# Miniprotein binders against tRNA-specific 2-thiouridylase MnmA (mnmA): the designs that were tried, part 17

Target 1, 344 residues: tRNA-specific 2-thiouridylase MnmA (mnmA), of Desulfotalea psychrophila (q6aiz6)
Amino acid sequence: MIKNITGIAMSGGVDSTATAILQKQKGPVLGFFMKLNQPDYETQRDRVSQIAQKLDIKLEIIDLTEEFQEYVLKYFSASYFKGLTPNPCIICNKEIKFGLFQQAILRQGVERIATGHYAQIHKTAAGYQLHKGVDPHKDQSYFLSRLSQEQLAHSIFPLGGMHKGAIYDLVEAHGFHDFRGTESQDVCFLEQDNVVDFLEQTAEFSASSGNIVMNDGKILGKHKGLHRYTVGQRRGLGISYPVPLYVINLDVKNNNVIVGENEQLFHKTMAISDIHWISQPEREDLLHASVHIRSTHKGAQASVILKENNRASVIFDEPQRAITPGQFATIYKDTQVLGSGVIL
Key: E = the ipSAE of ESMFold2; O = the ipSAE of OpenDDE; V2 = 0.75 times the mean of E and O plus 0.25 times the DockQ between their complexes.

## First folded at step 9 (miniprotein)

Design k5 (from j3 with E34R K99E K101E; at its last look DockQ between E and O 0.94; V2 from the best seeds 0.78)
Fold by ESMFold2, look of step 9:
Structure k5 (fold): chain B 344 residues (1-344), chain A 101 residues (1-101)
Amino acid sequence: as target 1 above (344 residues)
Amino acid sequence: SPEELRKKIEELMRLLYEILRELRKYGDPRAVKRVAELIFELLRLIEKLKKTGDPEYLKELLEILKKILEILKELGNEELAKEIAEAIKELRELLEKLEEE
């Protein structure tokens, strides 16, 4: 009569709370909360504990602060020194949330772990597929594009087939009335401003001021370190010019922020490296697929030219704005995530 | 002239995308990959040409177009090969005009 126990990743947000409610209706559960370098850890911990108590779920706290600094913040720091704009959420999902956190939970005898992600896992004869969540405004499949087959096999995404409104109704029906209008906890704690502030407080981190220039070399101002700027940015430049200017490139060699007009942000081509495939493409030469160049990108049809050493050259059908080195390009076939690579 | 160059580049761009669409029909991975990579290089050169106006990029475009022409002939696509050959001729004439200035 002993039933398998489902682990619940609890973060104190509405999505993880709804996940816990849904999974407890199906069988025995254990709750797990991940301690990282959250800006408001004490408040989040207290909130998660209160939710777990109200749901009668045993909660364990797993401290991964040291691992977070090793995997995510070192990656962030190294990327900014190279003039790249990293994506800590993708790395945290791969290495921490579905990596070390998942493994710690499995070692306690739990068979699978449920999280509040808006994405779908489909098991097929060829393996596990990752698909977009059905709510197009909440889909999180982009952030999960580096997960392995083993990581997907141990994961459950109960919210993937639901819309956000139904989630609020569910938690309210179970006595949780304070969530409506809040953001998901699974994404919010790795905001760029928090990481930049953390890096600047680290004794090893250093950055040099330099010039803000146009492509022709005209100096328009000074910057406070390349790590504070991203391609496509307009605000926070502190410069005067008759028309709006945007960051079009970070020139690490000369320590310059290069700016230009919005039209200079559009490109039809990009190169990507370090490609990870969740599902191998059927051809070894050329794909036609939807490519997302960041989490908020609507996706664009492109020719993806497969190259040696997990690299690809990408030709978009239409120009794309603010293609940003260091971000991840995620390759989709219809709703299916095929894989992702790092934009060069 | 700048307008003549812009118009010819737009025509070339449309042709390159047509070739990319046609490449999906071929089962020769080596040829498909090579043409697609050459088109990627051309599109990057076109961007540099538009940004700088440097006619040396037009010379590089012509060399790559000749490679694409040869592969299209080997693939048996005479219609696209003819269109690339015409584009090469027109761009070569334009380059000669630009160098006389």
Scores: ipSAE 0.742, ipTM 0.916, lowest interface PAE 1.0, mean pLDDT 87
Fold by OpenDDE base, look of step 10:
Parts: C-alpha cells; structure tokens; sequence
Structure k5 (fold): chain B 344 residues (1-344), chain A 101 residues (1-101)
C-alpha cells in the first residue's frame, strides 16, 4: 500500500475538478475516470485528460461498460417496464462508483477515493455516519443512501462542507474559468435526457397501447405504453378535460394509466421495502424522521413504523404529492442519513 | 350526511395523529408498533372511504378503532382511550344512519 495516496474520481465537471485541487493540496493523488459507454465518452475523456494535465495528475481510465449495463441499465429499463420509476444514480453509486470503481482504485494501492459529492462522512465509535452537505441546494446525500460502512470508510467528500459558490471560486483561482453555467443534472447515459427513446431501443421493449382512465373507470384516451408515464406527470397525456389532470397511478395489470386531479396526488401514507441502513435507528418500533421521497424533495416529517424483512410503513405528518413507486425514500435524523428503502 | 361523515373523519384523523405523537413517549415497542400499524391501516382505509364512499370501509374502520382502544387501555392512557371510544360511538351512529338510507 502506498501510504497517503488518494484516488480522485474525475468526471470533467467542476465538482470533481475542485475535489482534485483540494486533495492534491493535502498529498499525492492519482486520477481515475470511468468509461461507462457514455454517449459523449470521447469528449468527456478529452476534457478529463486536459484537466488532469493542467493539475499534473496522472490519469487512469477504468472501463466498467459491461458492469454498468448489467447493474444500472437493466435495472433502469426493467423498472419502467414494471410501471416503476427507477433511480439509476443511487444504484450506480452503490454498485459502480463506490462499488467496482472504488475497488479498482483501491487495488492500485490507494487507501481512499475522493469524489465531488456534496455530503459529509463522520467517523464515530459506532461507525461511519453519512450526513447532508452543508449546501442545501447541492446536497447529494440522497444519492449515497445505499452505501455500506466499508464504502464510506474508503471515501472522502471534500466538498461536503462547502457551498457551490465557493467551489467556483476555488477552481477559478486555479485557472479553470469555463465551469460556470455548464452543469447538467441529466441522466449521464441518456442523450438529452430522453428516457422514452432509450427504453424503446432496448431489446426488452414490448410495451403496448392501453387506456387512460379516471378512477371511476371512465376512458379518456389511449396511452402509448406505461413506460412513458410517471406519477405526477401532466404533459404528454393527449387528453382534453375541463381541469388539469395528472397521472396518479399506473395499473400494470390492466395496462391503464390512471389520471386524476392534483388533489388525488397527495397521500399521507406509503410503504417501503428493501431498506438499507447506513446507521441503525435507535428504536426498533417507531421512528420520527425526515423522509425524502425523491432526490428533489425537501424532506417531510413522518412516523416510520419499522417492520420485519427491511420493510416499513410511513405516515407523513402532512400529505405528500406524487409518491412514486420505485423511487427511493431516504430516512434522515436531522442531517444524518439513517438509510433508504424502495417506495412500494 | 356526506358532510357529516367528512367532518367526523377529519376529527378522527386529528386524533390518530395525536395518538402517534403520544406513542413515542411509551417504552413498550410491541404495543407502540401495534397501535402505529393499526393507525397506518386506518389512514389507508380513510383514503379508500373518501375515494369510494363505500360504507363497508367505515365498518372496517370501526373494527380497527376497537383494537386501538383495547391497546390504549392496556397502555393505561385513559384520555386517549376515552377519545377513541367517543369516536367509535359517533362513527357507529353515523353508520347506522347511512345504512337506513
């Protein structure tokens, strides 16, 4: 083991660049870039290479194309075909970025990987805690809610204590002036974030047309496959109604898109399964916590009833809009990520 | 009346949330979990009742409330038990009226 070397996950973005800068100031670093069959891989590779060169960082490319397809893309496609809305970034972080990619880096003799994620790791006597980044608008702890203790032990998040503005200032002070306004939140493997086109190109695509219906069974129109619709969706329904209608549910059994008014999107209850705990809750019965039902959700206070087999029932203090099956619910105690489960 | 039912259900929901808040103060995990699970079931039934208007869901609600009542009595919370008992009485009377129509 080469003591004191940190692996840097370099993506060519501002956050990874800032991470590289900060970590290089602390000691020796090695740069690593993932090949995942990105649509613009060559452009990304070149950008990363240029950044690495400017920072005098040795760059290694790790090809995880097949693994990404197996663990992330299949999950992504299969979820939509089941009427679920996936979160591929959570899976990618668990299986690829902090999984196989981290392992590959560690095999190079480095002790830890640094990434540009806005989250914090606190080492305690009981283990590693994951906490929100200090920038509430950039917090990425939600996407890291499936990490193991081992993965956290080998991770560094230099940006977790910083605000986005300070990141731009940092990279600009080091001669990188082209990052402002260039950030995209798009799914990294989709061209122009076109989920529908991607899904329809998969070998497993077999979606059929069905009915768009109200709760009373009234048919309002036809849909072009359930994979085109998500709970809370208003656009692309192709129906005429006196008031705005939203997708309120996907009935896979009957191949129906169920639509309704905005009020019908609000629920006080949900069930979650496949809970992964980063930190075990203090109680085994009933937890009062902040629950985030999607990456952009600010969190809502809820009672979490812990069940057997990594399941829970959740009762929100206030009704929540567009609770979406397949999304992840992350459970927080203040800034601490306790864990996450899949919404049923 | 449908309006009366709505009002009673809203009152019940407030009470259920009060119970959930109070449950956190108890140290018996088994009893706490049982009551909380029953409340979860009730809230889901309430959503179905609001959606369908089917009085059968009201019957199911009453049965669950009775179970909650018994556990609250076991826990020694006389105040909440009294409130649940009153809610049961009121909802039963309402159900009887709805069945006569």
Amino acid sequence: as target 1 above (344 residues)
Amino acid sequence: SPEELRKKIEELMRLLYEILRELRKYGDPRAVKRVAELIFELLRLIEKLKKTGDPEYLKELLEILKKILEILKELGNEELAKEIAEAIKELRELLEKLEEE
Scores: ipSAE 0.794, ipTM 0.925, lowest interface PAE 0.6, mean pLDDT 92
ESMFold2 (binder alone), look of step 9: mean pLDDT 80; pTM 0.801
OpenDDE base, look of step 9: ipSAE 0.792; ipTM 0.923
ESMFold2, look of step 10: ipSAE 0.648; ipTM 0.880
ESMFold2 (binder alone), look of step 10: mean pLDDT 81; pTM 0.805

Design k6 (from j3 with K50R T52R K99E K101E; at its last look DockQ between E and O 0.96; V2 from the best seeds 0.81)
Fold by OpenDDE base, look of step 9:
Structure k6 (fold): chain B 344 residues (1-344), chain A 101 residues (1-101)
Amino acid sequence: as target 1 above (344 residues)
Amino acid sequence: SPEELRKKIEELMRLLYEILRELRKYGDPRAVKEVAELIFELLRLIEKLRKRGDPEYLKELLEILKKILEILKELGNEELAKEIAEAIKELRELLEKLEEE
């Protein structure tokens, strides 16, 4: 074990660059870049290499292309074909970034990996706690809600206590002036965020046309496959109606897209399954917590009824819009991430 | 009237949320979970009732409320038990009116 070396996950972005700068000030570092068959891999590699050179950091490339396909892309495609809306970033963090990639780095004799994520890790006597980043606009704790105690033990988030503005100032002070206005895309493996084109190019693609229907069974038109639609979607329906209609549900059994008015998107209740706890709740029965139903959701106060087999029933204090099956519900106590489950 | 029913359902919902808040004060996890799950089912049923207006959903609501009432009595919360009993009475009267129309 090479004591006192920190691994740096370098992506060529501002956050990873800032992380590299901050960790290098604390001690020796090794840089690592992850190859995932990115469409612009060569360009990204060259950028990371230039940053590493400028910072005098030795860079190693770890190829996880096949693993990414197996753990993330298959999940992504299979979810849409089941009428679910996946969150590939949560899976990627669990299985790839803090999974196989972290393990590969640790095998090099590094004790911990530093990443540019806006979240905080607090070490306690009971274990590691995950908390929100202090910047509410950049908080990424939602995407880390499936990490294990072991993964957290080997992770450092130097940016979790910082605001984005301070990050730009930091990198500019070190001669990096070209990061402003270059924010990362939401889904790293999609060109122009075109989910439909990606899905239709998969070998498993077998989607069929069906009906767009109201709750009463009235047929309004035809859809070109369920994978083209998600709960809350308004665009691309190709129907005419006196009021705005939204996708309110996907009926996989009958191959129907169910549409309705905006009011029909609001619910006070949901069920979740496959709950992973980062921190066990204090109560085994009823928890009052803030629940985030998607990455962009600000959180809503809810009663969480804990059930057997890592399930829960959730009752929101106020109705929530577009609760989407397949998305993750992340449960918070204040800034602390307790855990997450899959919305049913 | 449909408006009267809507009002009573809104009052019931407020009461259910009050019960959920009070449940956290009790030390019997089993009873707490049972009542909370019944409330969850009840809220789901209310959503269906609002969509379809079927009196059969109101009958189901009453049966769930009766279960909640019994557990609240067992927990010794006489105040909430009384409020639920009153809600049951009022909803039964409304159901009778709806069945006569």
Scores: ipSAE 0.785, ipTM 0.921, lowest interface PAE 0.6, mean pLDDT 92
Fold by ESMFold2, look of step 9:
Structure k6 (fold): chain B 344 residues (1-344), chain A 101 residues (1-101)
Amino acid sequence: as target 1 above (344 residues)
Amino acid sequence: SPEELRKKIEELMRLLYEILRELRKYGDPRAVKEVAELIFELLRLIEKLRKRGDPEYLKELLEILKKILEILKELGNEELAKEIAEAIKELRELLEKLEEE
């Protein structure tokens, strides 16, 4: 069967393995593994190949190393030049996993791609909706908030209605006993520290040293580049002070890392830009919704003032700690992801 | 009095959130957006006032409150308009005290 073959994104972890098992039970499948600049590529490739062989799934490797390097350099360099802290996992999903990777798979004639994400896709008369996964401890909907209607239309998330414990039971029942009790291997490898180290070693990236200062201008030390610091950071500042100090702001204009006490991290307001809506809001002026300012954030009720040019002003019901420019704010209505925007 | 100013600002913030809740009931998107954005601006200005205590920030805050008062009157919300007018009066009195010092 050529028509109706389901592609499986395979990465060598328990979630992608469970996805492959579930989808193969439903019909013909073809496995896909993406080659990027993974430092352990050979080990990961061998593991994915062995899993595919055991499941009798044909595996194809899609080489995206050049495209990934160009995208990473462009996005992260531009973000750091503006004093922003980028979000690698959201961007990886939008531009790499469901962008370049999905496009390459679709060109093979595969109609839909299954991945091991803990989220739910609901098709309605108005289009595709993205919802939280049922396991609240594993939900990944935050990281998928930039996906387009077309990307969702080509996607299957078989794990969205399941809990993590059932996933381990499933793979063990099919002869995979190595996953329980070990760390997951299905996480995006684009962690902030990995990208920063990579960027510093390239000829295109440039950073200037500068001062670490208090709000009043008192100089406490020097920094080796704004890109090494994140709002809310306490450790790694290289300064001595009688009370704990945190990065409050990255001042690009003066090339300063601004530090202060924990209380200075709390704000009731923020602005967001470049909003992408998966589901259009019901009114054009003001929403009251749950807003998540990072993946580990439990969500906070807020008034979202909708502005022109895909911008919004956000007023939280309660102060929020360490609102970080460059990260993404995701807007939820109950379990539904409405969209997300870039924190300014 | 720093304590007196702090108390009045806390009362104002509670009122601003009450107004935000009431705005959800209106079907006039332009007026809703305008008042909500003025409240957003006020909350940012309050943050500056808490940091520095400069009476000029209090003058700016009063000007924005007057704009909110006029829009609330145009919307016919006499209850909230009265509350904003009282807040303006109280903050103006505090500004006069601060300028004497």
Scores: ipSAE 0.720, ipTM 0.908, lowest interface PAE 1.1, mean pLDDT 87
ESMFold2 (binder alone), look of step 9: mean pLDDT 79; pTM 0.783

## First folded at step 10 (miniprotein)

Design n1 (from k3 with E35R K100E K102E; at its last look DockQ between E and O 0.93; V2 from the best seeds 0.80)
Fold by OpenDDE base, look of step 10:
Structure n1 (fold): chain B 344 residues (1-344), chain A 102 residues (1-102)
Amino acid sequence: as target 1 above (344 residues)
Amino acid sequence: SPEELRKKIEELMRLLYEILRELRKEYGDPRAVKRVAELIFELLRLIEKLKKTGDPEYLKELLEILKKILEILKELGNEELAKEIAEAIKELRELLEKLEEE
């Protein structure tokens, strides 16, 4: 191991640039960029190369195109075809960014990788804890909720203690003035988040038309494949009704889209499976925790009933809107990420 | 009346959440705590179905689960919560009888 070298995950964005700047001030660094067959790869590569050059950082490109397809894209497509709404970013972080990419970097002799994620790692006697970033609007700890202790041990999040405004000030002080007003896309491998077009281009695409129905079985219209709809969706239903209707559920067995009023989207209960614990809970029976049901959710207080086989039943103190099968539920104790499971 | 049923269900929900709050404290056998919490979870789901359908059969199922909760609460030695659950069972049973006579 080359002691004292930090690997920098460089993406060409403001956060990775700030990370590079901060780590370079602390010691020697090596830059790394992932090739994932992203639509704008060449443009991104050129941008990263320019940033690396300006910062006098040696840049290496790690090609993970095939691995990304295997671990992330197949998961993404298969989920929609099962009537589930996936979170590819959580999977990508686990398997690619902090998985194969981190491993490739570590094999170069570096001890740790630094990324521009807004989260915090606290080293304790019991292990590594993952905490929210201090900026509540930029916190990315939800997306890191599947990381192992080993992955955390080899990670640095320099931005976790900073606000976004301070990040812009930092990069501007170093001559990078073009980052303001640029936002990253939610799904990095999709142009303009066009999920439908992407899915319909996959080899596994076999969606069929079916009925849009109310809970009482009343048919209101036809849908063009279940993959076009998600729980809580209002737009694109093509139905006329006296009040706004929303997708309440997807009935894969009968190939139906179930719709209803906004009130029908609210539930006090959900079940989760495939729980991964970053930190083991103090209790084995019942937890009181803040539960986030999607990346944009602010968290809701809940009772989490721990079950066998990494399952739990969740009872929210207040009803939650559009609980979506396939999404991840992340369990927090204050700022600490305890773990996450898949919503059933 | 439908309004009476609604009111009783709302009261029951408040009681169930009170029980959950108490169970979250250091309280008795963890296995018993878990069993009660799971039964509450099932009850809440049944309540949602009952509200959606109005089917009295769900009310019958609710009563059966409440009886199980009552038994566990007695085993845990919580006489106060057991009494409250027993009262809720009585009231819901009386309501069910009225609904079946209509």
Scores: ipSAE 0.791, ipTM 0.921, lowest interface PAE 0.6, mean pLDDT 92
Fold by ESMFold2, look of step 10:
Structure n1 (fold): chain B 344 residues (1-344), chain A 102 residues (1-102)
Amino acid sequence: as target 1 above (344 residues)
Amino acid sequence: SPEELRKKIEELMRLLYEILRELRKEYGDPRAVKRVAELIFELLRLIEKLKKTGDPEYLKELLEILKKILEILKELGNEELAKEIAEAIKELRELLEKLEEE
């Protein structure tokens, strides 16, 4: 029988460890760890190395720090300074994890790469489909919405059909007892919630003070840079007003933070651009689909009007709160991810 | 008068979603379906502005867009929806005339 090697993306967490265990049971494996701009790279590297050694998996480190800076960190910083709220994990998955990292692994002669993502890949006559993971609380399909057919063809998601509890049980049965009760996942290049500090330390930092205004132009205060604010934000405004106010919009042209009451955050319409389709829609005019406007969104039924140049106009059945320019709108048909675009 | 405007806009919104639902079920000329849906998208955005401001100038623009939808529905031969849009145009035009005389 011809033996094919499966690459394992190892990161030192419970999900990647479970993935390694499951794939080693099926055949020969090689482990791969990305060096990025992780705050505690040395600690993570040592942990991954120890896990690989315990599982008897040869580990290779692939240094992508320069590429991560160029594709992900530059995008992240530029977005905030343009008054947009980015999703760096979607870009990292597309360009780094399933892009350059996957390519480097394939060049080693590895057939496919397994990762610990909670999502499912279904091969059909029409191509590869991406589907939600079965555990609704851990599903990561939203973050994979820009993957290409070729990227999916080389990917394996062994955890997609499993629930998180079973993952803990699996790793504990193999001698890993320290994962249960660990911290939540954060953006991999930030310490805690320190977006502002990260942005202000970049070489391209150029934010200026401006006004906090109502829609009618009434000035309520000053801000110290648009990058400090996100649509839907209530806290950290430093203003006094008889009723609660929220960031409604970031006006880059006039350098204003526009605020208003919660009701002004609700909209029935949204425009999106730069759409990538994993699976081409059946109709060329109008879709009825579930659209997720951010990773934590429960999804909302909408009519998606397909336009030229990978654009779409979206009409929600019910108003949606805090539609945020720069985030991604991911389009689902039942459990299937059709694609995603950037919110305008 | 402001309450009458609010009620008529709510009636219009229900009609627009009815049209959109019918377009989703009917696979008529895809170009015409797309054009009507795009006009509904723009109309919903204008309705949002009208509801926030109460400014009848947005009602004038709404009426122009509704006329475009009516023209396309007539070209498609969708007489039932065209009749409903024509009625909505008539009602909103009458309201606009009253507002402008005041």
Scores: ipSAE 0.715, ipTM 0.902, lowest interface PAE 1.1, mean pLDDT 88
ESMFold2 (binder alone), look of step 10: mean pLDDT 79; pTM 0.775

Design n2 (from k3 with E35R K51R T53R L92F K100E K102E; at its last look DockQ between E and O 0.96; V2 from the best seeds 0.80)
Fold by OpenDDE base, look of step 10:
Structure n2 (fold): chain B 344 residues (1-344), chain A 102 residues (1-102)
Amino acid sequence: as target 1 above (344 residues)
Amino acid sequence: SPEELRKKIEELMRLLYEILRELRKEYGDPRAVKRVAELIFELLRLIEKLRKRGDPEYLKELLEILKKILEILKELGNEELAKEIAEAIKEFRELLEKLEEE
């Protein structure tokens, strides 16, 4: 092991650039870029190369195109065809970015990888804890909620203690002035706006038309495949009704889109499965925690009833809107990520 | 009346959340705590169905779950919460009887 070298995950974004700058100030670094068959791969590669040159960082490209397809894209497509709404970013972080990509970097003799994620790792006697970034608007800890202790042990998040404004100031002080107004691509490799088109281009695409129905069984119209609809969706239903209707649920068995009023989207209960614990809870029976039901959710206080086989029942203190099967529920104690499960 | 049912459900929900708050504290056998919490979870889901459809069968199911909660609370030695659940059972039985007579 080459002691004291840090690997830098470079994407060409402001956050990865800032990470590179900060880590280079601390010691020797090596840059790494993932090839994932991005639509704009060549442009991204060139940008990363330019940044690496400007920072005098040696850059290596790691091709994970096939692995990304296998672990992330298949999951993504298969989920929608099951009437589930996936979170590919969580899977990508677990399997690709902090999985195969991290492993490839470590095989180079690097001890740890630094990324531009807004989260914090705290080393304790009991192990590594994952915490929210200090910037509440940029916190990315939700997307890291499936990481193992080993993955955390080999990770550095230099930005976790910083606000986004300070990141811009830092990169600008080092001669990078073109990052303002650009989105970081480090979080998601899939364009969510093109989900339907992506799915319909897959070999497994076999969606059929069905009915849009109310809870009472009243048929309001036809849908063009369940993959086009998500819980809480209002647009694109093609129905006329005196009040706004929303997708409440997808009935895969009957191939129905169930619609209803906004009030019908609120629930106090959900079930989760396939729980991964970053940190084991102190109790084995009942937890009081903040639960995030999607990446954009601010968290809601809940009772989490721990069950066998990595399952839990969740009771929210207040009703939550558009609880979506297939999404991840992330369980927090204050700023600490305890773990996450799949919403059923 | 539908309004009476609504009121009773709201009162019951408050009680259930009170029980959950107490269970979050150091409270007896973890297995018993878990069982009560699961029953509350089931009951809350049932209440959501009942609000949509005032079916007497849902009220019967509600009563059965409440009876199970009562038994476990007695086993845990929480007499106060047990009394409150017992009162709720009585109130919902009376309501069910009225609905079956109509």
Scores: ipSAE 0.795, ipTM 0.922, lowest interface PAE 0.6, mean pLDDT 91
Fold by ESMFold2, look of step 10:
Structure n2 (fold): chain B 344 residues (1-344), chain A 102 residues (1-102)
Amino acid sequence: as target 1 above (344 residues)
Amino acid sequence: SPEELRKKIEELMRLLYEILRELRKEYGDPRAVKRVAELIFELLRLIEKLRKRGDPEYLKELLEILKKILEILKELGNEELAKEIAEAIKEFRELLEKLEEE
C-alpha cells in the first residue's frame, strides 16, 4: 500500500534536501537516489544517505548506469559528429530523471515524485502547464521544456514558488548548517566539458585535427577536433590575431573551425525542428512569443512561423548572438513554457 | 552604390516587420498569412547575404520573393502594403540595372 506516498529525488544538495523537508511535512515519503556514471558517486551517495537518515526517510538507490552510458554515447556522439552542440541537461531531464528514474519510482507504487527544481506546474482544465520559477535567478523551466503531460502529472516542484534565500533558511532550521558557502551538489554533471572528456575515453569516438580559418579561408591555426568547440566561444582557440575572434561555425564537410569577429555572431532568423509542445499554441499559423536560445539567454520577442513536421521558422524582433545548432530554443508565453525545439 | 543599397535594405527591413505586425492580426486566409510569413523569413535570410556581398544574383532572387509577397498581399486585400511592396520592387529593379551596367 504505497498510495499517497510521495517519492523524493534526493541528490545531496540544498535544493533536494529542502524538497525532502517540505514534502515530509505533508505526508509519508520515500527517498530515491539515482546511480549514474557520476565521477563523485561514493561521496554523493554517502551524503544523501546521511541526509536521509537525519530526516528519517527510507532511501532507495536506483542504478541506471548502463542506460545512462547508452544514452550518452548515442545522443552526444551523433550530435558532435554532425557539428551540433547538444544540450545534456534537457535530454537528461526528459529521458533519465523524469523518464527511466520516474518510471522506476512509479513501479514501486509511488504516485508522484518531488524534485528540487525551480519551476512551477499548474494544473488546468486543459492539462498541465509548466511555468517559470518565481525566483528569476534560479528558474530552471528552460531545462524542463521537453517534459510530457504524463511526466508533469507525476511531478511535484515544491521550490517553484520560493526564493533561494528561503531555501537556506529552511534547511538551517532543520539542522543543516553546512550548505551555505559550498557548491551545490544538485548541479547536473552532464556539462558539455565533462561529456566531451567522457566521449574521448570511448573506443567508438574519434575525431581528427583540422584548421581554424577565417571566412575567406585564411588559416590561423589548428583545432583539436570539432567536438571541442562551440559557436560563440572565444577562449581555447590557441590563435593570435589583432582583435578578439569567436567561433562562428563548425564546418563538418571541410573539418574546419570558422572564426570571425563578434558582429558575425548576430542573426535575426533561426530555424528549429523536432518541436515538442507542452501546451499547444492557440494559433496554427503565427505565434508571437518570447524565445530563449539557451538557459542563460534573457529571452527575445519573436515571430514563430509554425511549419509541418514539428518545425518552425523564427524571426527575432532584434538580432540574437550566438544561435547554436543542436541547442534548444524554448518558446514562452509570459511565464508559461509552451514547448521547445532543436536549433538547426 | 554600396551606401544606396544599404539604405534601401534598411527601408525594406522596416516594411517587412510592418507586414509581420499586420499578419499577427487575424487577417484573411491562414494559409496565405503563413505563406507570406515564410517568404519574409526567406527574404530576411537573403538580406543577410546581400549585406555581405552586393551580388546581382542575390538581388534577382530578392525581386522574385518580393513579387510573390506582392501577389499574396493583393489576395489578402491589403492594398496599402501591396503598394509599398510594389514600390520596393521598382527601387530594387533600378539598383539591379545600375549594378549590371557597372
Scores: ipSAE 0.683, ipTM 0.889, lowest interface PAE 1.3, mean pLDDT 87
ESMFold2 (binder alone), look of step 10: mean pLDDT 78; pTM 0.780

